# Designs tried in a protein design chat: VH-VL binders against q00174r1585to1775. Part 3

Target 1, 191 residues: q00174r1585to1775
Amino acid sequence: SLLKHVSITTPEFHEESIKFDMWPVPADEILLNETTLKADFTLREVNDERPAYFGVLDYLLNQNNHISAYGGDLAYTLHFTSGFDGKYIVAPDVILFSEHNALVHTSYEQPSRNEPFTNRVNIVESNFQTISGKPVSRADFMMVLRDLKVIFIRANYWEQTLVTHLSDVYLTLADEDADGTGEYQFLAVER
Short names: E, the ipSAE of ESMFold2; O, the ipSAE of OpenDDE; V2, 0.75 times the mean of E and O plus 0.25 times the DockQ between their complexes.

## First folded at step 12 (VH-VL; framework fv_burosumab)

Design u2 (at its last look DockQ between E and O 0.34; V2 from the best seeds 0.00; counts 0 for: pae O 7.5 > 2)
Fold by OpenDDE, look of step 12:
Structure u2 (fold): chain C 191 residues (1-191), chain A 123 residues (1-123), chain B 106 residues (1-106)
Amino acid sequence: as target 1 above (191 residues)
Amino acid sequence: QVQLVQSGAEVKKPGASVKVSCKASGYTFTSYYMHWVRQAPGQGLEWMGIINPSGGSTSNAQKFQGRVTMTRDTSTSTVYMELSSLRSEDTAVYYCARDRGYDFWSGYYLDYWGQGTMVTVSS
Amino acid sequence: AIQLTQSPSSLSASVGDRVTITCRASQGISSALVWYQQKPGKAPKLLIYDASSLESGVPSRFSGSGSGTDFTLTISSLQPEDFATYYCQQFNRYPTFGPGTKVDIK
């Protein structure tokens, strides 16, 4: 796979913008293997309780035309290691970051402390909001896709997370009735 | 007029620690990553590590893991690099260098450098 | 870690000469290569970034080219002030520097 642009970042959420504090971790430190990314939270200050995200645009799209992602499904699995004594961190599950905008998705389904978390997000405007929680028009959504820079996937859900693995990340066009099994088209994801 | 001004030369005994400072000016301190690079006399350049703008995250070269600590003081626009358990082979000029930008699409490069701090480790 | 090699390790040239320095990476690094100039007793100076982009303030006689594993720094017409050691650097993974190429002026 062409995993050239993977990253980990800690965002600072503002009313209308997100400031990303990128972790100074080389790609080869993030890439555990061709299908798994690793976030080591031991590199953070102990009192840092902010959320962190994997940046994975190249991994998912590997195309210059990001518009093709529309209607597709972002799927991934998270594995966590933590002390399990921390509080839940309120933050979006997925962030689409473009040159001019950031859209966030918060899943109804949230992970449990003791189980791998598998998520699937349909890449449509109805699943995303502005940072302030405003709905997004299709037109605006398409602009974000057009100018898409990074797709961020949340790496921690609780305080005191030690390590997170992000695996089985896919961006696919799937049949709406396939229940995750009827994948129609894979977008540059190597299994 | 970006400037990085480092602390003065140090002479240390083996086993001691040294803490070098790098005071930044002429730009938004909290917006840029800072690198540390050293150069032994007559030798090439060796990357030591990087610290993010907030100071909350660092990444060190494997060679120095467990022995190097990088910190930032926003109030004084100063970055620090502490190297412990010093050895004779740690004798070198140590540089702080600003990263122009750590982004997702481009390479990384050091656009401004401190004047260097000579650290001599001798028994 | 990605290793960089440079060729030659040193060279002597006259003012006005075309000078070419090569940097080779042990594996593909796309265009993630930087060139620095270092004069004796001074900190390195950024010359080229992203393999071929000229840093602001750097004379146009300097140019960079290449991608993947093979890169070249070229000084079209060597000047007296170009006496220095030149280093290539990659940051595709942990940053590594080439061993340097010393350019002496005749």
Scores: ipSAE 0.017, ipTM 0.617, lowest interface PAE 7.5, mean pLDDT 87
Fold by ESMFold2, look of step 12:
Structure u2 (fold): chain C 191 residues (1-191), chain A 123 residues (1-123), chain B 106 residues (1-106)
Amino acid sequence: as target 1 above (191 residues)
Amino acid sequence: QVQLVQSGAEVKKPGASVKVSCKASGYTFTSYYMHWVRQAPGQGLEWMGIINPSGGSTSNAQKFQGRVTMTRDTSTSTVYMELSSLRSEDTAVYYCARDRGYDFWSGYYLDYWGQGTMVTVSS
Amino acid sequence: AIQLTQSPSSLSASVGDRVTITCRASQGISSALVWYQQKPGKAPKLLIYDASSLESGVPSRFSGSGSGTDFTLTISSLQPEDFATYYCQQFNRYPTFGPGTKVDIK
């Protein structure tokens, strides 16, 4: 049978680690169609400041061997509704999560309410940090990619978020061919 | 041996609240989701909600939205369900039940059940 | 919410009979269906998961089949201890239960 690899989680950030509280929401309540995921925050209190994340990884992608993503791009589109009086939630935008390590990316730009926001993150060590904000060596970055378990994409940016849609998620992969020419491959979230 | 032991029977008046406890033993409490299911006398089973005891996140059946609160205490391996604004229609046996799956993706297979807690709502 | 119906609502059968219980979903649920047995005064017991997979310790006379919207639970040779009510449950979305099928032994 096909496994479902979409989730919604609430992280607890610690100085050197992240503990995830996975929402007990069935994958089919998250996956609206072949390219769109939904997170529903309507049960939250209006002043809840906890970030939440979509967890994605194409279920066809070979686990523990994602080094071909180095130099490629993670691309996605967010759209959310919210109240207008909530505070900004300070949190990373993307988390690369492996068995023993997590690396975070924070984008300069952030989405506005009710407007599609498209983001593109180049998968190189210079765009990521440790949880405590320290630089990452290429060697350590490649170890995370080799043992990659989940890519987390932030689902809320403001208190009072009501509903967030994540769409058109792609991970471009770099791959060598027989003559040494690299190539990239798009991946999509599918059901 | 997995055990789920629930608190004793309750008699309540309409408009009151009830809080039922479910103490787990014989397994790693935070590794398995916990469900609440009720059964009115002579009626079928009705799913109420689910809690992840690790971080305390919950999902509730829409029918109980705004009336049910599920919590847990990891130090005592105990899950709680509180139902407010009670009505006579809430008279039922309330069960806690463990999700069999090792994670949320594994589905909703309720493999171990508590003994049930009778809640009677009458004036 | 996905509604489940069960047929028949009750039945009487003799020891040794083959018994078939049907569960129908209001929309497709693939194979995301579970069967439970409940005896009077006791909590339900898991019998079948994923529509057709037998839970450990459940007698082999129990079997499940179906996919999509139509599912069956079969007891190939009814025994006296099989007197109970049987419930289906789906998990394709937030869980819902069928109304139950009561099996009485003649």
Scores: ipSAE 0.063, ipTM 0.653, lowest interface PAE 6.2, mean pLDDT 83
ESMFold2 (binder alone), look of step 12: mean pLDDT 91; pTM 0.927

Design u3 (at its last look DockQ between E and O 0.38; V2 from the best seeds 0.00; counts 0 for: pae E 11.3 > 2)
Fold by OpenDDE, look of step 12:
Structure u3 (fold): chain C 191 residues (1-191), chain A 122 residues (1-122), chain B 106 residues (1-106)
Amino acid sequence: as target 1 above (191 residues)
Amino acid sequence: QVQLVQSGAEVKKPGASVKVSCKASGYTFTSYYMHWVRQAPGQGLEWMGIINPSGGSTSNAQKFQGRVTMTRDTSTSTVYMELSSLRSEDTAVYYCARGDYVWGSYRYFDYWGQGTMVTVSS
Amino acid sequence: AIQLTQSPSSLSASVGDRVTITCRASQGISSALVWYQQKPGKAPKLLIYDASSLESGVPSRFSGSGSGTDFTLTISSLQPEDFATYYCQQFNSYPTFGPGTKVDIK
């Protein structure tokens, strides 16, 4: 399997930082198959209403040069099994986690309880913010990509989520639905 | 200087519950996962479950699902394992063991408690 | 769950002997295999991790090898203090242990 370093994590959002707490679930329990990940929320405490995220960096990039992700599109599909009485959980949809920083993305379109949710996120600074909600410069964004450690994809949107499947996760440089200009020039970042 | 000190031996009747404690010291308590492993007299080792650093998430062996509860108290650097509906087969030495978990992968148990003998008898 | 078996279940050897213990997994576990030593009345002690990495402080006479499904723990020259039961354990999934191999010293 190409998905050797997949994980599920519960974050704690602070003013200028995010603390991640990994679920103690082995990778082979997260992998439903070679293209689908599973989050089983029955493993959490009943009173834990925090959001959870899949960590999927290595699968998406399959390369050490994370800077090449700039201008690409992160695409994925989520399917949920949950009750209908739970409240919506407010949290980012995607988190770029680097050695020094974390950037967050919140999609305009949000999932529905009644159908699979397909999302696409262009990997550019304009689609991301700091934890405090501030805009990100291109230079700072490229530094985050340079030092990127994990890409987190949100696994739950409502309370009482039981199981989430994440499938069809990929990073593409070209997309017919992309809003970008197709520019793939990026600033050189010294490592 | 890492130490895991467990609570003393317990004697319980069938149907009762037992709660074993494991006090950690000599390291950053909130940075490591904790496992519970038991060993029946003269038998091998059996993994029971794992609790993450915050205590907000646990994973238990299927055999103990519904009967075991793991918790941890950051203020006292103590992890707890409670086993309910005790049976004679639950007679064993129970160990806490420090472990690591990195990006979906377990690692190894590098430090162990001294063990807690739990005897279940009528 | 991944099942582990060990061979032999017990053995007796003399000081200075070469001792070999095998561990077999029911399915491939890559190199996610650990060896522990347990003496009577004590908790297990980590010896080898990642199939072949020697834990700090463990004598060099201990070594591990193997990958996939077949693994081996070797004691090149058995010492009196090596009397113990040895367990293999896999971390490729939820942890499971081998049944153990008891080593008696003649």
Scores: ipSAE 0.249, ipTM 0.730, lowest interface PAE 2.4, mean pLDDT 89
Fold by ESMFold2, look of step 12:
Structure u3 (fold): chain C 191 residues (1-191), chain A 122 residues (1-122), chain B 106 residues (1-106)
Amino acid sequence: as target 1 above (191 residues)
Amino acid sequence: QVQLVQSGAEVKKPGASVKVSCKASGYTFTSYYMHWVRQAPGQGLEWMGIINPSGGSTSNAQKFQGRVTMTRDTSTSTVYMELSSLRSEDTAVYYCARGDYVWGSYRYFDYWGQGTMVTVSS
Amino acid sequence: AIQLTQSPSSLSASVGDRVTITCRASQGISSALVWYQQKPGKAPKLLIYDASSLESGVPSRFSGSGSGTDFTLTISSLQPEDFATYYCQQFNSYPTFGPGTKVDIK
């Protein structure tokens, strides 16, 4: 599952790149159970504006690239608590990070304090942008999926975030062929 | 081809500080955690802390909180560990050890430096 | 912190012997256990990670097993170069090491 290799990361967004500073916390302070992660922000200063992300490594034993995930969905549930006087933190909600590139997604709907929020992101180029906010070609999107290293899911939305839980993270295929195709299928890369 | 080369042995008096360097080569320095582990003479291994060389963030074992400072210089691919307020029980070999890829969650050490002996005596 | 114990603290064995070393954790750690070999005057060397996965270049006579709290390192046929001290380490939380098991020539 996506939760075997988990992390919490603070990125620095630059015009064309992202540099990550991973929280040096062990997995047992992050992984609460098989399907739920926790990010504890209580060590941060009250007005810390930096976004943080759960890193969920999609490391299936028999899968070295994720091109077959094209057209499928990333799904997850967030729940967070925070103070009420902090500023909103502007950042993307999902980052696909690869050896070649990083692509970002921002969902229209955003989680509210102390309410479970379930999100589903269709894994297609039209839902993602470059770090500088430009459209992504299908070819470049497929290149990212071929070498996908980490999926980052946003952990905080406001200053004064206290704790965030991420649960029920999974990634599905676009479809299953009626002719008995397995869970994963390889999609052709656009030339 | 991965290599971690540490600074030479040091002799210190109680109350002093020591700073040990660890120069990395043969891999992308900022992509892997670096840990510090020590071993007193005739004793076992003791984890001291971890640094993420990409952003410089650190976490130290509680036993060393307040006495250990870890830093890095990305231009020379070098990590430093400074231990202050030295006591005789800090006499040990100090190792740097390469950890997991910085986006991974594994905390184990695939490559180790040669070790730096630090002796604390009156 | 998660404490690890190892048994035995030392043992004597002959070349060709089967050697087993155990590591016990104070709480469940799933498969988050590592084995290292250390020879006198040398840095530790990674042998096994994830309880049972053999590191590249490590001879197949080494194997690891276990999950939860009880773990075993096995050397199926001891060789002269295997006389060393063996440490377990957990990574379910901040790393801690077992006290070591010294394997001596008999």
Scores: ipSAE 0.006, ipTM 0.497, lowest interface PAE 11.3, mean pLDDT 81
ESMFold2 (binder alone), look of step 12: mean pLDDT 92; pTM 0.936

Design u4 (at its last look DockQ between E and O 0.42; V2 from the best seeds 0.00; counts 0 for: pae E 2.8 > 2)
Fold by ESMFold2, look of step 12:
Structure u4 (fold): chain C 191 residues (1-191), chain A 123 residues (1-123), chain B 106 residues (1-106)
Amino acid sequence: as target 1 above (191 residues)
Amino acid sequence: QVQLVQSGAEVKKPGASVKVSCKASGYTFTSYYMHWVRQAPGQGLEWMGIINPSGGSTSNAQKFQGRVTMTRDTSTSTVYMELSSLRSEDTAVYYCARDRGYDFSSGYYFDYWGQGTMVTVSS
Amino acid sequence: AIQLTQSPSSLSASVGDRVTITCRASQGISSALVWYQQKPGKAPKLLIYDASSLESGVPSRFSGSGSGTDFTLTISSLQPEDFATYYCQQFNSYPTFGPGTKVDIK
């Protein structure tokens, strides 16, 4: 994994596209240490409801193709602080972004304030939807993995989020051997 | 054939504002961050801030917080920097400079610069 | 903020001389340093990035070295077009610039 490819964005969701507004901050302002990213919302207005995302990418076998991640898991831990008077922000938890398409995931379990939250997302089409909320075919899902640019992980859940830490990000892989039997190949996105 | 073409020289009185433009051509405008850097006569270079032309998000050097506003117009591929409450020490050449980074990464060093815009603040 | 100093502040040299300019950072910046050349009335021009990588189209007589806090720009054989002011800049965080080194003709 290449930690120098970290980012934060406040995207706008449109019917079939996402317009990214990347935070113009250097990686040094995002990296707390080798395994933990920090997003600081303390300069936001208290009623700012825009969702923000950490951007990460793990270069698995080659930089142009991530199809071996199919069937694997994206895992991460979030911890955030927030005020108690703001509204909940409705947004996807994970975005798979490619040159041509973006797919979104919303987890059943949601993080609580001041409590570490560990999530694990199986990288299969049944866990993802189009931006408009429709099912995605396996063929379309594999095209996103083939041309994957960034994995975005949600950074805020409430209007009054103060600081969010993202840690222990990793992606497990499925890699078939020469006789067609497959097994996971463990790699870390971020240590 | 990247080009950054800036607006012409300006003379201002203390307390006024100035707005400098920077028109980009020869590349995909929204894929590269733009910076503003100034240079007082006979002095070195001073970074002022950065704008993401895709969504318009900015970060300003702390020295200029509250006085500098950066905006862009994607239809004309133009970035603007407005400096308010001008003082004599704001007399400088103002440059726009393209960040060397790509789409989702900023590099924070500059491969192409505008020609500069002289702003003179005098009574 | 990361402060940069440069040494010397100015120098006079003849065509053909070897010129060495030093940049020092107030804290470690790994290799996150660039060098610019600026001629009077012109915008700066990128010469060296990542401390030692030569920008495309820059003559091979320019070289950069260093890591951490101490960095050097070297011109192996000074040419008439090299009389300019040279600035270092770090990009380990928000940009800061060195004060410049003026290279004048003797």
Scores: ipSAE 0.369, ipTM 0.727, lowest interface PAE 2.8, mean pLDDT 86
Fold by OpenDDE, look of step 12:
Structure u4 (fold): chain C 191 residues (1-191), chain A 123 residues (1-123), chain B 106 residues (1-106)
Amino acid sequence: as target 1 above (191 residues)
Amino acid sequence: QVQLVQSGAEVKKPGASVKVSCKASGYTFTSYYMHWVRQAPGQGLEWMGIINPSGGSTSNAQKFQGRVTMTRDTSTSTVYMELSSLRSEDTAVYYCARDRGYDFSSGYYFDYWGQGTMVTVSS
Amino acid sequence: AIQLTQSPSSLSASVGDRVTITCRASQGISSALVWYQQKPGKAPKLLIYDASSLESGVPSRFSGSGSGTDFTLTISSLQPEDFATYYCQQFNSYPTFGPGTKVDIK
């Protein structure tokens, strides 16, 4: 089911790899409602100031062939509650994690404190890099999509984040029949 | 063969703390979540909490929040559960139980169990 | 929290009997249900996972079925070693257990 693949994780970034430390939170506690995921940082006993991410692959795609996501847009909105003294956490906004690779995206626009953050990421190679910051070819990008395990969406941008809500998550696919008119098909979560 | 060997029985006074250990062997210790489940005499099973493979994250049942602390020692493949402010109703057999495999929130059931540790809380 | 109930609370049966235990969830849990066997003085033993998958090493006389809210554990032919207490447990959310069903010898 879509819910079984919803997760929260804290990555450890290495030079050429990412290790993910999943939060021991069941799906029902992550999914606040049909359209909103919740990350509660207060549930952690250890003061971990590392970034956290929502894992939302099936939530977004619900397809057997992830390659179809190419050219589409990942859109989402984040709401934060945090203390005022936390420092900014440097980390990617989106991570595509596959069997053999991880690609990261850092958006030009970053969120501001105490304001909702809406982001849109076009699922194309030019918007992604390797962990080491190298460009990605289309071929390599398609391989990552083919073997995609999970899409991670950043859950915190500052230290002392208390709660994050991820809402209005959509993956739009480019309409092949639109002839570049900018029409998209929306993949929505179905429960 | 997977084995979970727990520390011996404990007798505590109300208000005291108890720390139970669970030594794991026969598998990759750092790859599995560990749970704690207790069972009062003649009663059913009650989940207490979970600790992730790194030990850096725990999640406890609301009933035990503020009283339970779970930790891991990778060097000794041991998980610990400390319960503070003990009460008579905390008298139970406490089990460590390995998560079958926590994969993107799909786990939370237990394939291997420790032998249990009896904790008696009495004045 | 998701509540589980079991029926019956206890039953008496003979060797060779077909035994069926039911577990009901207060809300839909898909197939996120497991069954344990527990004998006196011992830790629970996993029998069935994902509602109907037989754990490795468990005899084939054990089977599980159901989805959503209603689940069943079946022992096709009760053996002497099967006299025990059986618990269902859901893992769609934080774990909760059924109250147990004690299977006694008739």
Scores: ipSAE 0.264, ipTM 0.755, lowest interface PAE 1.9, mean pLDDT 89
ESMFold2 (binder alone), look of step 12: mean pLDDT 93; pTM 0.948

Design u5 (at its last look DockQ between E and O 0.07; V2 from the best seeds 0.00; counts 0 for: pae E 7.3 > 2, placed apart)
Fold by OpenDDE, look of step 12:
Structure u5 (fold): chain C 191 residues (1-191), chain A 123 residues (1-123), chain B 106 residues (1-106)
Amino acid sequence: as target 1 above (191 residues)
Amino acid sequence: QVQLVQSGAEVKKPGASVKVSCKASGYTFTSYYMHWVRQAPGQGLEWMGIINPSGGSTSNAQKFKGRVTMTRDTSTSTVYMELSSLRSEDTAVYYCARDRGYDWGSGYYLDYWGQGTMVTVSS
Amino acid sequence: AIQLTQSPSSLSASVGDRVTITCRASQGISSALVWYQQKPGKAPKLLIYDASSLESGVPSRFSGSGSGTDFTLTISSLQPEDFATYYCQQFNRYPTFGPGTKVDIK
């Protein structure tokens, strides 16, 4: 696989830091195909309330200059299979994890149990917070991008999630693509 | 001086369960994944599963799914492997082995091994 | 699962001999291959990782080569302590092992 950094992790949120426990799942098991990632929760306890995330940095940027992501739109689609008796899991939707920092985004738009969830996140400081919920300056945000290690995309929103598919993940360079009104260059995995 | 010291030999009846322990020392226990591999007498090596550093996540070989439970105790730097519904074909030496470095789910190779635990399943 | 085969299954050699063992994968695994040495009653010992990298403490007479599907372990000059069984293992996916190659004294 060309996606060396594809992973699934369970984060442990602390007051000022996030500890990520990577699932011991090979990248080839996570990659369902060239455009779809799979998280299999069937080995977890039914009442496991811990969130999980796809790590997808290489998939999105496929370049060394992470700064170029600034102002772009992270877009993705999630499909869920789950039991419907589980409670909602409170956690960020997107995490930018860098060498020295972690920023989190919580979308106003949240998924529904019975339909695919498409999300778009503009990669700007105003859409992100520190773990403690503090605003982020542009300068600090740019440093996070500079030293970016992984972009994490939430994989589960409810207890008893069985399988999640992450598809159509890409990073656009302009917001106009979010409206579907234009065709713009975007960064994606090479095919 | 990485060391993995496993529990002693076990003799079990078919249908029983066995729990093997692996005590680690000489390195940061909470930084490394641990594997379990078994070897039937006179046979090759067979991968059973892997547990992440915190013990919060495991992956087992398809063959053992539903029968294998791996756990970790950070306070004692010990990893456990429990195999249930034992069969005669489960007779083997069971090894714990440290993963050199699990990197984004793309690599598994074993740099240090326990001495092995012989598990005999016989009626 | 990725299957590995080894050739030969066994061989007899003398001290000083050049020994070559091959490992073949059922599909491309890039360089995600390691070699182990196992002596009777002992756990396997890591020799080579990433197809060609020598593990620390392993004698330089051991070497690994190959990529994709075909790999080789070479012992340039067999020593008395080298009589053992050698296994290849892939880590492109969940680990799978080759069937082993036993190196006996001629």
Scores: ipSAE 0.254, ipTM 0.734, lowest interface PAE 2.4, mean pLDDT 88
Fold by ESMFold2, look of step 12:
Structure u5 (fold): chain C 191 residues (1-191), chain A 123 residues (1-123), chain B 106 residues (1-106)
Amino acid sequence: as target 1 above (191 residues)
Amino acid sequence: QVQLVQSGAEVKKPGASVKVSCKASGYTFTSYYMHWVRQAPGQGLEWMGIINPSGGSTSNAQKFKGRVTMTRDTSTSTVYMELSSLRSEDTAVYYCARDRGYDWGSGYYLDYWGQGTMVTVSS
Amino acid sequence: AIQLTQSPSSLSASVGDRVTITCRASQGISSALVWYQQKPGKAPKLLIYDASSLESGVPSRFSGSGSGTDFTLTISSLQPEDFATYYCQQFNRYPTFGPGTKVDIK
């Protein structure tokens, strides 16, 4: 694994586009080990409660079949600490970002403070929307997968977030029909 | 055997800058964040900022934003704090203090402190 | 920013007395509170972290309690070496310090 381009970004959502402000944080402060990333909000200005995201596709660079991810799952584990007086931050949980388009996902289940949270997001068009919240066709969804540049995973959920760890990120391929059993393909990262 | 050894006392005129050093020993320098805290004569403690010595990222208290610069040199295990545009109210003892830290990042438990550096701003 | 207050600002007590110092936060900080001791001319020394956990090498006569907004530091039997100023510090977001409580021995 040649994992060199980990990042943390803060998006600014517009009706038709996203502008990302990349955190000026070196990669060795983000990548804690081969499977775990850290976002340290204690270095952020105290009144800056905008959502922030891990960029992870470069973390998954050794996957060659972006289209074959259709029907599979994005899985990850979050663990974060925060203060208790802040409000919930309304933002997408996952962003699929291509050169031409961005699609967003909001999960029903939301993580709690100080508790590991494992999420799985099925990679199908019905789980995603445009930036403005409109449905996306399967054809448009497949175009994003073909030209996928980055997968963003949300790093903060409450105001006063202190530190977030993202661990065990993987992307499975779609299950194949069999005699009542499925097979998942897990991607590992190496350095 | 953790030690934080700071540079010596400074006397400065208003409008000048001061750069205080803090040399760490007895632990893995890049594994622990460092804080700067000051104390005016007869007054309490005032947090100035934090640096992650691994990559050099910093965050400063709003009061000092624009006047304080924190840097480090990993080859000498030294952090620096530079305060510019000095005023008489900047007369204080300046401390570096190690963040105890743990797996989740900064813990803000200041477990080891430097001896302090007196900075006097007078004309 | 989270403001901390301490009560009393100073006190005088005799050797052997039980001393209690209060720290109050302007908003809830769970157990994210630290106590320091500072003797004249010296750097502060960590006593208590996480509101109630005693730092290694600190005498057992020191203890901390509280959560949320109200916290106490207790010295069960004051000793001559406990003459100092005691500061609380919060770390839920950006550290701030209380104004200090000076303990004078009568």
Scores: ipSAE 0.015, ipTM 0.574, lowest interface PAE 7.3, mean pLDDT 82
ESMFold2 (binder alone), look of step 12: mean pLDDT 90; pTM 0.924

